# Ledger of designs, part 4: VHH binders against Transcriptional regulatory protein CitT (citT)

Target 1, 230 residues: Transcriptional regulatory protein CitT (citT), of Halalkalibacterium halodurans (q9rc52)
Amino acid sequence: MTKLYKVLIIEDDFRVAQIQEQMVNDHPYFHVISTCRTGGEALDYLSEKAAALDLILLDVYIPDVKGLELLWAIREKFRDVDIMMVTAAKEVDTVQEALRGGIIDYLLKPVQKEVLHQRLDAYVQKRELFGERRQVSQEELDQLRQVQVRVQVGETPLPKGIDRLTLEKVVNALEEAETQGLTAMEGARLIGASRSTVRRYFEYLIHTKKAKAEVNYGDVGRPERRYFLC

## First folded at step 6 (VHH; framework vhh_gocatamig_d2)

Design s40 (from i6 with L34M)
Fold by ESMFold2-Fast, scan of step 6:
Structure s40 (fold): chain B 230 residues (1-230), chain A 119 residues (1-119)
Amino acid sequence: as target 1 above (230 residues)
Amino acid sequence: EVQLVESGGGLVQPGGSLTLSCAASGFTFSSYAMAWYRQAPGKKRELVAGITSGGSTIYMDSVKGRFTISRDNAKNSVYLQMNSLRAEDTAVYYCAKFGPYERLDFDYWGQGTLVTVSS
């Protein structure tokens, strides 16, 4: 019942491409449907077959295009196809360029089958949970609709990981502390949450300019950070 | 469920140091590359540092030699040690799982932690 994911390999070295194809095809849920050696060939293929594709394995060194031009061209025209870049460690500057303003995954050469399969497994899990081309069941739509109607109209949406009830408790604790403020540990003790959770809420309040923090340098071995409402 | 929680930000003097922490849950942490991004007021969110599942690191030019990214797979945590802080390092710092999955799941981003470098 698991969907068979279709892969395109773009790789100039035919031996490398063959090895990658074998590794991908050895995964039960993935199948390579084509291999392209040039950027021109890849763009021609995508113009005809992009709707059938789920994932591209892209080597950055393709002879007929400079740098990451092929990556950007594919992302602009074929947004529904995900790209996983295959790169050598010596290409760190190229990887950094690709990371700026773009969200792509990467694998280091030489590609190890175990590492590739682990990345493919994770990809399957996320595609099944929230894939852009996944058919959403009525039950899932009903659940999402129910969650939406539970939110009061006109209320400012809170980001993931920030719960309104917990936020209220955190604000109340800071308000009661007044001029003395609270450390994350003290806040955690007062509201019955973990230190990491309370720190997240404190930092959110700072981000929204509702709170501020001061570091006490009197504790030379460990600076103590205290949070205050603005 | 995927969750990323940043901490360790704060107000610090120029030339000072801070260590940011990111606690991850809801996924197989050791299998993923992790990254620190930052966003200053009026600017785009930019990559500061990244670390692969294998431990290889990458840094933006302006922080090379000053910042160090590391991970602790036993604690499902990634860290950013920031030394010789400058006013231009002032930003909200975000922890992220690196890869194409961020296009499908916005829960891969943390809520951020504010770093203010000021006297």
Scores: ipSAE 0.000, ipTM 0.111, lowest interface PAE 15.3, mean pLDDT 73

Design s42 (from i6 with I58R)
Fold by ESMFold2-Fast, scan of step 6:
Structure s42 (fold): chain B 230 residues (1-230), chain A 119 residues (1-119)
Amino acid sequence: as target 1 above (230 residues)
Amino acid sequence: EVQLVESGGGLVQPGGSLTLSCAASGFTFSSYALAWYRQAPGKKRELVAGITSGGSTRYMDSVKGRFTISRDNAKNSVYLQMNSLRAEDTAVYYCAKFGPYERLDFDYWGQGTLVTVSS
């Protein structure tokens, strides 16, 4: 039989809660069995129904609790229920404490259906793996850990040919040379990439209005293009 | 396709009671959350009460203890029982079904039913 995972949503905003419920119920293997507005409602519900639950979607900011007190209360009393946090997290400390509290995943608001479904798919994979009680390889654990700490990106993905890590290195190099700027050759030497690669990243930053370029004359009087952060 | 039809509005005196009904069609009723909103002249539309597919309910603070939302999945209907009505409850009441997150701007709405609380 197809396994149907039972979900509890804890979220103060009714519209947000029902949207999350709709997105969860659109997944073939998940069903929301209740939604709660407050920590008190959630703890009352769990005292009766925790054994039937697989997963809690928990908002960090619930009106009747301070900080992550609700997360810790659930962990203390209802150890077998998995928790996925959903929040407009502004603070690194909140995310770090939740991860130390043993949550299985973390999502940023506004939640996108496709991102939620990817996390739910990963959750199914994890449950099937551990449900069989077999030995797990280090590679499998590393992959699960990497997915668990992934953060939702609400912005347009980077264009083909632009890598996030390389882009960060390019921005850092330009930041260090703010007043003098960098040529593509100088940037290439600093980050260990080709001149053509660095030039592509510089032009991308100009296109996104995060950098500018100025023409200057080199030692032989030839035009030399230098790039600066805006 | 998706249709929501409100009924039960009317004129009542302060302290009176009224039951609104919403008949739904064109979707799998039992699988979706439904809500009652209201809009008074010159005011923004506001959520009065909501009920999830599982039966969990929510109410705006000013109607808690006075209004009760319920659903009947066999009849594809949602109800709003309004007790101890006040002049400030005067508004057009709308039944709403929520769309998927990517289409939240396209919530399905009924035509509305007018509730007037006046002496």
Scores: ipSAE 0.006, ipTM 0.354, lowest interface PAE 9.9, mean pLDDT 77

Design s43 (from i6 with K97R)
Fold by ESMFold2-Fast, scan of step 6:
Structure s43 (fold): chain B 230 residues (1-230), chain A 119 residues (1-119)
Amino acid sequence: as target 1 above (230 residues)
Amino acid sequence: EVQLVESGGGLVQPGGSLTLSCAASGFTFSSYALAWYRQAPGKKRELVAGITSGGSTIYMDSVKGRFTISRDNAKNSVYLQMNSLRAEDTAVYYCARFGPYERLDFDYWGQGTLVTVSS
């Protein structure tokens, strides 16, 4: 089939939204049609475009709403759009609350492309099965339950290129730097790794919302990033 | 070698318009998000507008309705159309590249182009 499932991303961090958009668009059957940064923006978009939309990737931490209030608001007005939650929290309670709100799946940050694609594949299978309006066997129902509900979603494995021991060293270096932060070169010097390696780990921590960066303009033409733990 | 080259800056009177261009090379342009930042004397750099690989846009509140970011993947270029310019828009404007995740190369910047809004 050549059908494209249309996706809306609701994520306040531009870099994270870009990463998720690229991962979704890399799947042959999915296409991101918009990205919203706030709950207000998302509700306005849905008021105009909900009928064209199949799936929402919804971050738990949206600036203008508390907790899962945006999920509940969407469910009240736009019940036919499927929602997949994306969160840095690995709490069973958060998953259970979201399930009561009618989500179809749950993803932990940092989102791994392979994991996302597996969930998107499962979503296609579910849509294909229900779209046929045939009687669902017990075995098929069991498969769908395994796909939709992962109550004990373990911590996602670290992305390729990110080693747990090296990550711990990077985190410890940032902790020791406190409010002063570290550049990638300073971090490289402290842990005995290359600048590019440390920068990769720092960017990973920003992606997972465990660190932030500020730009230092001391170097004209190539501003240096300084990284801080959140 | 990743390169971002800005052009289109200049002196303009309040209420005027300018179009900034950023020509990119050294990477697969269509796979990356691009953004315009600005820095006024004595201030930190701030995000003015961004455009994702898929074409979704973001804007700083003070420029919404006045500025429009766009991209042309065939020309490896990103643009910032600036209308109804104000004195507070005076800054050096920088083009920046972000994403994709698999290449964790978020922070490449151009040399900047100066925009001065004064009468």
Scores: ipSAE 0.005, ipTM 0.380, lowest interface PAE 10.3, mean pLDDT 77

Design s45 (from i6 with K97T)
Fold by ESMFold2-Fast, scan of step 6:
Structure s45 (fold): chain B 230 residues (1-230), chain A 119 residues (1-119)
Amino acid sequence: as target 1 above (230 residues)
Amino acid sequence: EVQLVESGGGLVQPGGSLTLSCAASGFTFSSYALAWYRQAPGKKRELVAGITSGGSTIYMDSVKGRFTISRDNAKNSVYLQMNSLRAEDTAVYYCATFGPYERLDFDYWGQGTLVTVSS
């Protein structure tokens, strides 16, 4: 039992906003009611419609304001609306500081539909626990703590030697290569890392069943391994 | 084959009005966002107005309150109603569409229609 949640998207790039709107609307419990390109537009919209909103997807880079300045302006004036930030990998530390300051979650660009939907599911769980229960059990509090820990550290904890930012670069490089795939050497040149580093990340993606590898049987004695996303 | 065909451009006096139309074919129109861009001579192409598949609209600041974008899914058409036109609105206006979220590189453009605002 859950209500339909109303979402505002604040994103400068119309194409990116459209993609995010489609991904949000694909979730059965969420509906985008508006999109804004600037902080000024967002603040004007919120002055009229904040009471009807549940969640804001806020891009960290908005041209007329700094990401955190808009966050704090919204928080000061519209305290009942939850904010989830969408950020480039380089700004994760800044967003984590904002999370400590009161945002509900964050997403890394490029936004993946599956990741977004997982975060929206967690949001529904949190809203239902606080909305319907006057008394909260220790087990329910622990669930909310687990959601907060997940948000602060990102997705699932990664193994030794695998860095989230580098993993995203590796995945993006494989996405760009499409059906052609990449060798470890080609991947290394594209992301500015060593061949052994990229190979480690490719093998990690295979282990997690996100990628596959095929041996290129070229001239005798020169086999090479090519990696592809599943 | 995705095709966008603009119409409705022309010469208009300052303060006048004009309606641009864009007829689309070759894709499932109702599932895609559509936008109007413009480009003045020697300037970069800029987004004027957009309408998403869900019906949400966005406008550039200088046209807000003067221009209205709308769509008609039954006619596979998007419209730009332009009121209180100014000399600085003079440009070639382009219709564009974006693909679904699984196809980030799916951009299509019309050939453009010229709007001239002058005395």
Scores: ipSAE 0.000, ipTM 0.407, lowest interface PAE 10.7, mean pLDDT 77

Design s46 (from i6 with F98W)
Fold by ESMFold2-Fast, scan of step 6:
Structure s46 (fold): chain B 230 residues (1-230), chain A 119 residues (1-119)
Amino acid sequence: as target 1 above (230 residues)
Amino acid sequence: EVQLVESGGGLVQPGGSLTLSCAASGFTFSSYALAWYRQAPGKKRELVAGITSGGSTIYMDSVKGRFTISRDNAKNSVYLQMNSLRAEDTAVYYCAKWGPYERLDFDYWGQGTLVTVSS
């Protein structure tokens, strides 16, 4: 049976919020249950109603909140609610931070009804596929991950053999290592992959000019290559 | 690249005072919020005080009125003035760059400074 998905809109511009509410409510499977204009109002609402919510449409610029602090506050306390970000224009860093917050989609303003409805359709398909099966195969998980990646705006596709989630884990491990860097073996232990796999991701980052490698000349053993973020 | 270095911890008697300092480097200090956390043995790390880039502050209830957080953007430093210290304030105190990603997934924590309140 088709579930009615309940939506919260967080948007400080009254006219924009009303247009978005109308567009969402025009979809047969979605209903907006509230709109909030400030981060404080949104957090108060979520404290009482989060269990009734399926999806948040969140504007990147909210007046009483610095940067993406509202996104992270919601992720800390309300893990079961899905978030789509809506923005007029943002730098890559803001989008990357939002992706680390686990958003399911990113939309540009002005929001077009057809584009929003396509994203909502994809969301319904994801929820229905998961809800119909208790056991999900690796192929089905890969397909769902592919759909989510397609929905999220990206400039260029990743090459064959490079997975977005694994790449993020590799980047995070290198970021944590900072000036010390990581060998392929150390990286493999941290993310639970093979040395050859981690080396492939490290080399990809070098080719995209996001990382560098230096030879370790220390000790009696053969020199080992160590990788660092640029 | 981001570095936070705490200092000022030590042994102090109940009712005494200490000032903790955190020297920051590797980022545009004036643009970020900073926070002090503490962790006692066997307990979860908890937020003690925070200060935004604009100077707004937040405190945990048990330290409100006793502790004061402040910042000096010219010196890239944040401070925690602790007055009327109690045995329950005994913990390792950590400085953190308070931001969504850095605080949660990539903490950007300092090494910590030990505060012991006993006689």
Scores: ipSAE 0.000, ipTM 0.095, lowest interface PAE 20.1, mean pLDDT 74

Design s47 (from i6 with F98Y)
Fold by ESMFold2-Fast, scan of step 6:
Structure s47 (fold): chain B 230 residues (1-230), chain A 119 residues (1-119)
Amino acid sequence: as target 1 above (230 residues)
Amino acid sequence: EVQLVESGGGLVQPGGSLTLSCAASGFTFSSYALAWYRQAPGKKRELVAGITSGGSTIYMDSVKGRFTISRDNAKNSVYLQMNSLRAEDTAVYYCAKYGPYERLDFDYWGQGTLVTVSS
């Protein structure tokens, strides 16, 4: 089934709105049907067209409204439309408070196309899973949980076979090697582990996009992979 | 190759009307927003009106109610209907399309068309 989600952009800067429109329209399942500069224009538009809308991209800085008043006015009168906020880093705490008020997510300025598309992909999954004929499992709900602002850097759970202390030693060895990188054998010698163990940790770092590998131009014999931190 | 060609400028008396046209080529016209800017002698170039791919419009406060921007996707053209013209509307008018997001400093401009509001 090909569903085309209809988007309204509310953004006072015409250039910023135009850039956001291009990013949204580059997604195969989304199309911007209008862009409004002011809260008044947005409320007028919604009075006529809200039923045709799926999603609003709403800038936190709109000149004719104070704070989150536009968000709450839209939420009070147009309950069926989803809202994703666009905010500067300094306003993230304000938007975090608004998450409980019915917005589905938020984006940081400057908006990155890749991040927007990831959020739009998540939105499509949410709409498909919460459709009338689907029951949603707890695991699916957990995956679709709204993004929360992190007050501090969190810890990422490690997979089986990867030990945090050993991972730190492997990362430190790669940092000390700088641009020269390390083979699995060289890393094994440096941290006192087996070659197969170090290779497992190097591959994990590649999987998490913390490292890269290049084929070694061996002087004689078979080429070998060298690993580098990104 | 992106090209924007303006036409419709000229001399008009205060209170008169003009329609500016911009013919576009070299890109998928229906997928992009276009704008009209103007630059008066000794002043910075300013946004007069804009229209998104979906047809939403924006106007600078001093022209709102007097100017109307529109587009015709079948003809790859954008228009600026200017009514109740004033001496302060005298400027070179430019049609513009923004460049790729990755290059925020990269815009496409036409050569401009001169509008003179005077007796």
Scores: ipSAE 0.000, ipTM 0.272, lowest interface PAE 14.3, mean pLDDT 76

Design s49 (from i6 with F98I)
Fold by ESMFold2-Fast, scan of step 6:
Structure s49 (fold): chain B 230 residues (1-230), chain A 119 residues (1-119)
Amino acid sequence: as target 1 above (230 residues)
Amino acid sequence: EVQLVESGGGLVQPGGSLTLSCAASGFTFSSYALAWYRQAPGKKRELVAGITSGGSTIYMDSVKGRFTISRDNAKNSVYLQMNSLRAEDTAVYYCAKIGPYERLDFDYWGQGTLVTVSS
């Protein structure tokens, strides 16, 4: 009944490709038939094997292509192959361009097996509804409209001396201060930490472009450095 | 500061067993994939086994059925149980944290532990 879907992985990092291959192959309805590390390898492979392929897992960061040029090259030459993005690229412009390229899903690295399998399950459902159908009911179209392309958030490690829970408290304090902002002393009082600790977190937020600082010289000898979320 | 410290390497005869351990610190352990790599003299570093945050595993073909990777989130540790060891398994074994972009330059490695399989 249900066919075996054949997958091509385009990913320049061999370890990532191997982990993705194992995750895909662990799904009962999917099998990876090849892995390509460059755009040139991928286009050569597709020239010979595109008719046998159902799905491509495509990364943005491929060494021999710029941005999404490989996505567009595949769309121009191999129109019947579906593409799912699996990439660290989370910039709005990149996501929007991929969506305009007609991708079926967008996954942010690192990807968990359970999340990938949920997306592969949705793909099977879509293929079963449309693969062999000549007509579709309004009810079936409404069902598909509820299945949207989803982008999952990846996790970024924090530098030495920055604790996630403390960072969350610092960000929450700045959010509550709104346009008034906070001095390091005011922040220290609010979260129960030392002034030097809060200043370190404020400076980290400035470094990551999440906050800004302004100096106020109100009364003579009363300079204040205030921090604000961007 | 991300730190990975391997232990458990040593000299073992063909057909023997070893368990490698990796103690991790400096990041939210339960949220990341971890892997064991190995490098023999004059060869490139290669992926031996990986385990995702969700517990799914991957193995290189030559070690399937012989090696088992596991993790203990409460102890911030990842393990590699190696059975039926062969001379070609001789290498320095490295524990690695898979970086946020899952690119080679975003990985973190430990200093390695030597495994020698010989009689």
Scores: ipSAE 0.000, ipTM 0.117, lowest interface PAE 16.5, mean pLDDT 77

Design s5 (from i6 with S56Q)
Fold by ESMFold2-Fast, scan of step 6:
Order: structure tokens, then C-alpha cells, then sequence
Structure s5 (fold): chain B 230 residues (1-230), chain A 119 residues (1-119)
């Protein structure tokens, strides 16, 4: 969504930084606004200009800091700036640690213009999808992280009258009910089956030790069973 | 043929000022980074200041606030304004060219200009 993305390069080697700056500036949507050679220079610059920045290109090996300490310092103090790391090493552990530190991408030296531009294109796409959503709510993050978990139904052959797809729907309904549980009537409404059918599946889950039931007094004065996953 | 010609060096007293100039020819000046290096007797050559094709600047810590690098693409020239000169700034100053897409071994250097800061 940003019309022109502002980039800070943190790189000790002047020639490498210049090559990176030219490659970035050759992209129509990006512009390098500063280059820093040390972590101290970078932190000072960010203290004054972080709000104007979209992206940092950060070299792993900066002379005044060790390892990923600069990455962690930036993430702690300037959380709204995205970081893409550039390094000469192909180290799996370093890549994993950097990704845990909240970087958006990782590039290996020597940087090729075409590869950098592909990563910058991906960054533009991400920003267009999410806009300025660095201050997203926890609920919004949970919604974006859609994890569909299926209950593992045993591979044991099912008895006559129990259908695997219907059984999965019944188990999913019980999972959504959590500690509240479901009556056969409530389950029937949720999955679009008859009360008798759902009761059959609930009783099957009890038989297989996957569910339990508690008897509660109903509004109509008839005791009703409420079913829960174990 | 790439050529870099430095000028502006000389003898100056501590606290004085000098402006070094580097005139370039033989390449598309606006497309390349330029830098000033210096070398004192018995010491390695060190980067004093650099300016990228995009206009970003870098400086050696000991010259920050005292030296200013600039470029004039219309004149194919890069400059180093040196203020508050110190005896330790005495060195031969070299202009250097770096290509954005060239290999580092394709760098070009000028002949150098001597700066002597002495009372």
C-alpha cells in the first residue's frame, strides 16, 4: 500500500552496500534513504527515522555487534520496520534463528539483482494484502493463522451403521463444544442429521472410549444425556 | 578509457580547510559510486568517504562532522570538503570508482593528491 517503500541498508562493506543500493533503486517501488556501516549507526538512525522506513536490508556480520544481537535489538525497539537479512553464509541454524527473530526473508551473498527483485515483488504483494497491519489485533492474527485440525479417527474398520464422514462431523461438533458438551438434539441441529442418528454416533464414541456422557435434568422434565470428548 | 584525476591537495596548518576534487572521464559517471581513500606512509589504504550513485554517503568515524563528500553529475566530478584538519589527516588521497553491477576487481583508482597538515 505504500506508494514508495523506503529502505535502510546496514552493511559494513561500501562496495557491497553500493551494489545493493543500486539494485534496490532499480526497482520502481523502492528507494534507499540511508546506508549504515555499524549497528550503532543503525540504531541511532532508527531512533530518528524509523517511522519513515518500511524495510531494512541487514547484514548478519556487522563489526560492532555479534551474531544476531542487532536483529534482536531492532525487533525489540522498532517492531514496525520489516527486516530482510543478507549474509555470505548458508547456515541452516542462522536462517532458523533469524526467522524466529521475525524477519520477512533471507538473502545469500552474492546478491543477484533478479533474485532481489523477486523478493521485493513478494514484499509488495504482502504489503498490498495486509496494508499497514503491523498493529493487528490478536483476534485478527488468529483469524489469519487458519489451522484446520482434523481429529485422527482410528483406522480400525467401522461397525455397520457408522459412516466415516458422518463420524468425523460428529467428532468435530463435539470438539467445537469443548467443555460445554452436546445433547443429541443439539448435535443433530449442528450436522443436519436426526437425533436418533447422532445419538447412535455418540454412543459409538462412548463404546470406543473417545467420549463420555453425563445425565442432566431437561427443561421438559425428562433426563437428557450430554456428551463430551475425553 | 577510464580516467580519474585528483586535485586540491597541499600544505595546510592544523584547523585549516581544503577541498579535493576528482574529475572523471571514460564512463557514465552518474551510474557509479565514487569514494575517497587515503594512505599515510607505513599504513594501509583506508576508506575516508563514499557516495553512491543514488547519493547516499558514508564516512570514516574520525572524519564525521569534519569532512563532506558530494558529487556533481553534470560536471563528472566528486568532491571532498575537509574542515578542521588535523596532523593525523596527512596522507595521499585517492579517488576511486566502483560499478553497481561490475565485479570488485574492475575498480579504478586515480594517481592521488598529497595532503600535508603541519605547523
Amino acid sequence: as target 1 above (230 residues)
Amino acid sequence: EVQLVESGGGLVQPGGSLTLSCAASGFTFSSYALAWYRQAPGKKRELVAGITSGGQTIYMDSVKGRFTISRDNAKNSVYLQMNSLRAEDTAVYYCAKFGPYERLDFDYWGQGTLVTVSS
Scores: ipSAE 0.000, ipTM 0.219, lowest interface PAE 16.4, mean pLDDT 75

Design s50 (from i6 with G99S)
Fold by ESMFold2-Fast, scan of step 6:
Structure s50 (fold): chain B 230 residues (1-230), chain A 119 residues (1-119)
Amino acid sequence: as target 1 above (230 residues)
Amino acid sequence: EVQLVESGGGLVQPGGSLTLSCAASGFTFSSYALAWYRQAPGKKRELVAGITSGGSTIYMDSVKGRFTISRDNAKNSVYLQMNSLRAEDTAVYYCAKFSPYERLDFDYWGQGTLVTVSS
């Protein structure tokens, strides 16, 4: 944990830049050393600090540049800095042009921290593989290629507090209940979790349109909800 | 746990200057962006100035050239230097930091410090 990769963020929206900066700094191997809001600011910064930089997170929609002109301006003078696109731009032509510019990765906004960290992990693997003067074998290149193929921009990361293994257990329990459905208490007993935990997972499934709930009016005071897969 | 304490507000004449300070505790200060917001009576809170962990700054148009935001990571403090103050700058000024939650814009707020620009 001795290598610290230095990151520059180029993003005109202050709140978006700050969210990205926090996500990057939450990774133990990365640190944001600056953020820039315009192409002019970025090029000035790079003229002084490019040698200290490892990675740029670059948005397409920068106010003082047209399309990917900033990408090409950076490539003209600062070829050794790696670039990862983080942008809302999803037009095929824009993606293809960025790839021609030799970018490391392309991430569509809004970016979830888990997805960004997976891409940063892949970047670390690539940097460790190439090293300063190391020669690489075909086997090592094949391993890197397989890791890259596994990483997709369309991956759906789970929100905080929702665990994949627990989610699978919850979905399986609802499938076995079929048309009868489950209350949060019944689900809790089946999977060995608390009622509040199972209710959180059930509500998540409702938000993703994979489940529905009906109110169950009992003899107590508060109605209990019964949950069903759609 | 997270605490932001503003100071430096007061009564000042139009054209005068004030420096606001925000002392932070309960988090790794150098890793977070900080911002100054203000709220005048009957108005919504608005972003006045912000500074990222990397040092980049933003300002609302009406304060550009008059206000300067800065930070001192060694002192866990962020500052707002306000010059050429106008009556419309009268407001309670708040210091804020971003939450680590990437999907919801949670800002941690201080208690605020009152700035009155008047004769």
Scores: ipSAE 0.000, ipTM 0.276, lowest interface PAE 13.5, mean pLDDT 78

Design s51 (from i6 with G99A)
Fold by ESMFold2-Fast, scan of step 6:
Structure s51 (fold): chain B 230 residues (1-230), chain A 119 residues (1-119)
Amino acid sequence: as target 1 above (230 residues)
Amino acid sequence: EVQLVESGGGLVQPGGSLTLSCAASGFTFSSYALAWYRQAPGKKRELVAGITSGGSTIYMDSVKGRFTISRDNAKNSVYLQMNSLRAEDTAVYYCAKFAPYERLDFDYWGQGTLVTVSS
């Protein structure tokens, strides 16, 4: 059976909300049933329509609420609605708090249609396998009781020359360096790879807008690039 | 390579207690948030408890006051102390480390540990 998943968008910028609505409605299994511009409007809507909703696209910055207060209010009152966060900035603590709060995923602004559709495809698979199945075989239940060593989500395949485990080590090294950043040489020492390999991964992260580089016109030697997560 | 290994699950009677442990390796443990999730047959995987690098905690409403999450950075371990266990707590429990970045879905999960609450 083809299920139509019903989406609520909470986003204070009308133009952004309209673009997101069009992208969601372009997916065959999803339909936006409303958009809300404030936390108060969203909570009022949910008090009447939460049972009809499957998924909320929730902007991190809503004018009438502080930080993640709206996320926590929705979690407390409307447990059965799934939330996917949309954020303009990668603030590690904010994203980690949202993940701990049980959001199913998050998206970076500007939202790309292809990325959104991949996340929506993954959501459908999760709902069908883990959430909404009325008829589940014993084998399927056994699978749900056994866990993946690493959770795989539907996403664009990595390009040739970029290995996901190595990319993860590179990202973790940059994460641990925080505001200090890393040169390619420093990254190479930390993960045990060559400088050219680490540079390739750093440049890939820049290409995907996950990292940035600054040139240090140091007082000694040649200028060198230092890489930071965005 | 990030590795998470859970232990401490088992069979316990209603009202009993269990302590789950998660041993982590392959990353700077003290710099990351960690969480315990659980999944019962036919249900979604749900967040049970989380702890930030700074020690702040969060709990699912149904376990608040009964479960306590803690971490030991010197031992690269996170723990879940479960008291006053109920039949509804029966699930496979998973330790998770989260990547904070959307495109790089580096959520790591251990193999899980089964908790059965039955008389």
Scores: ipSAE 0.000, ipTM 0.112, lowest interface PAE 17.5, mean pLDDT 74

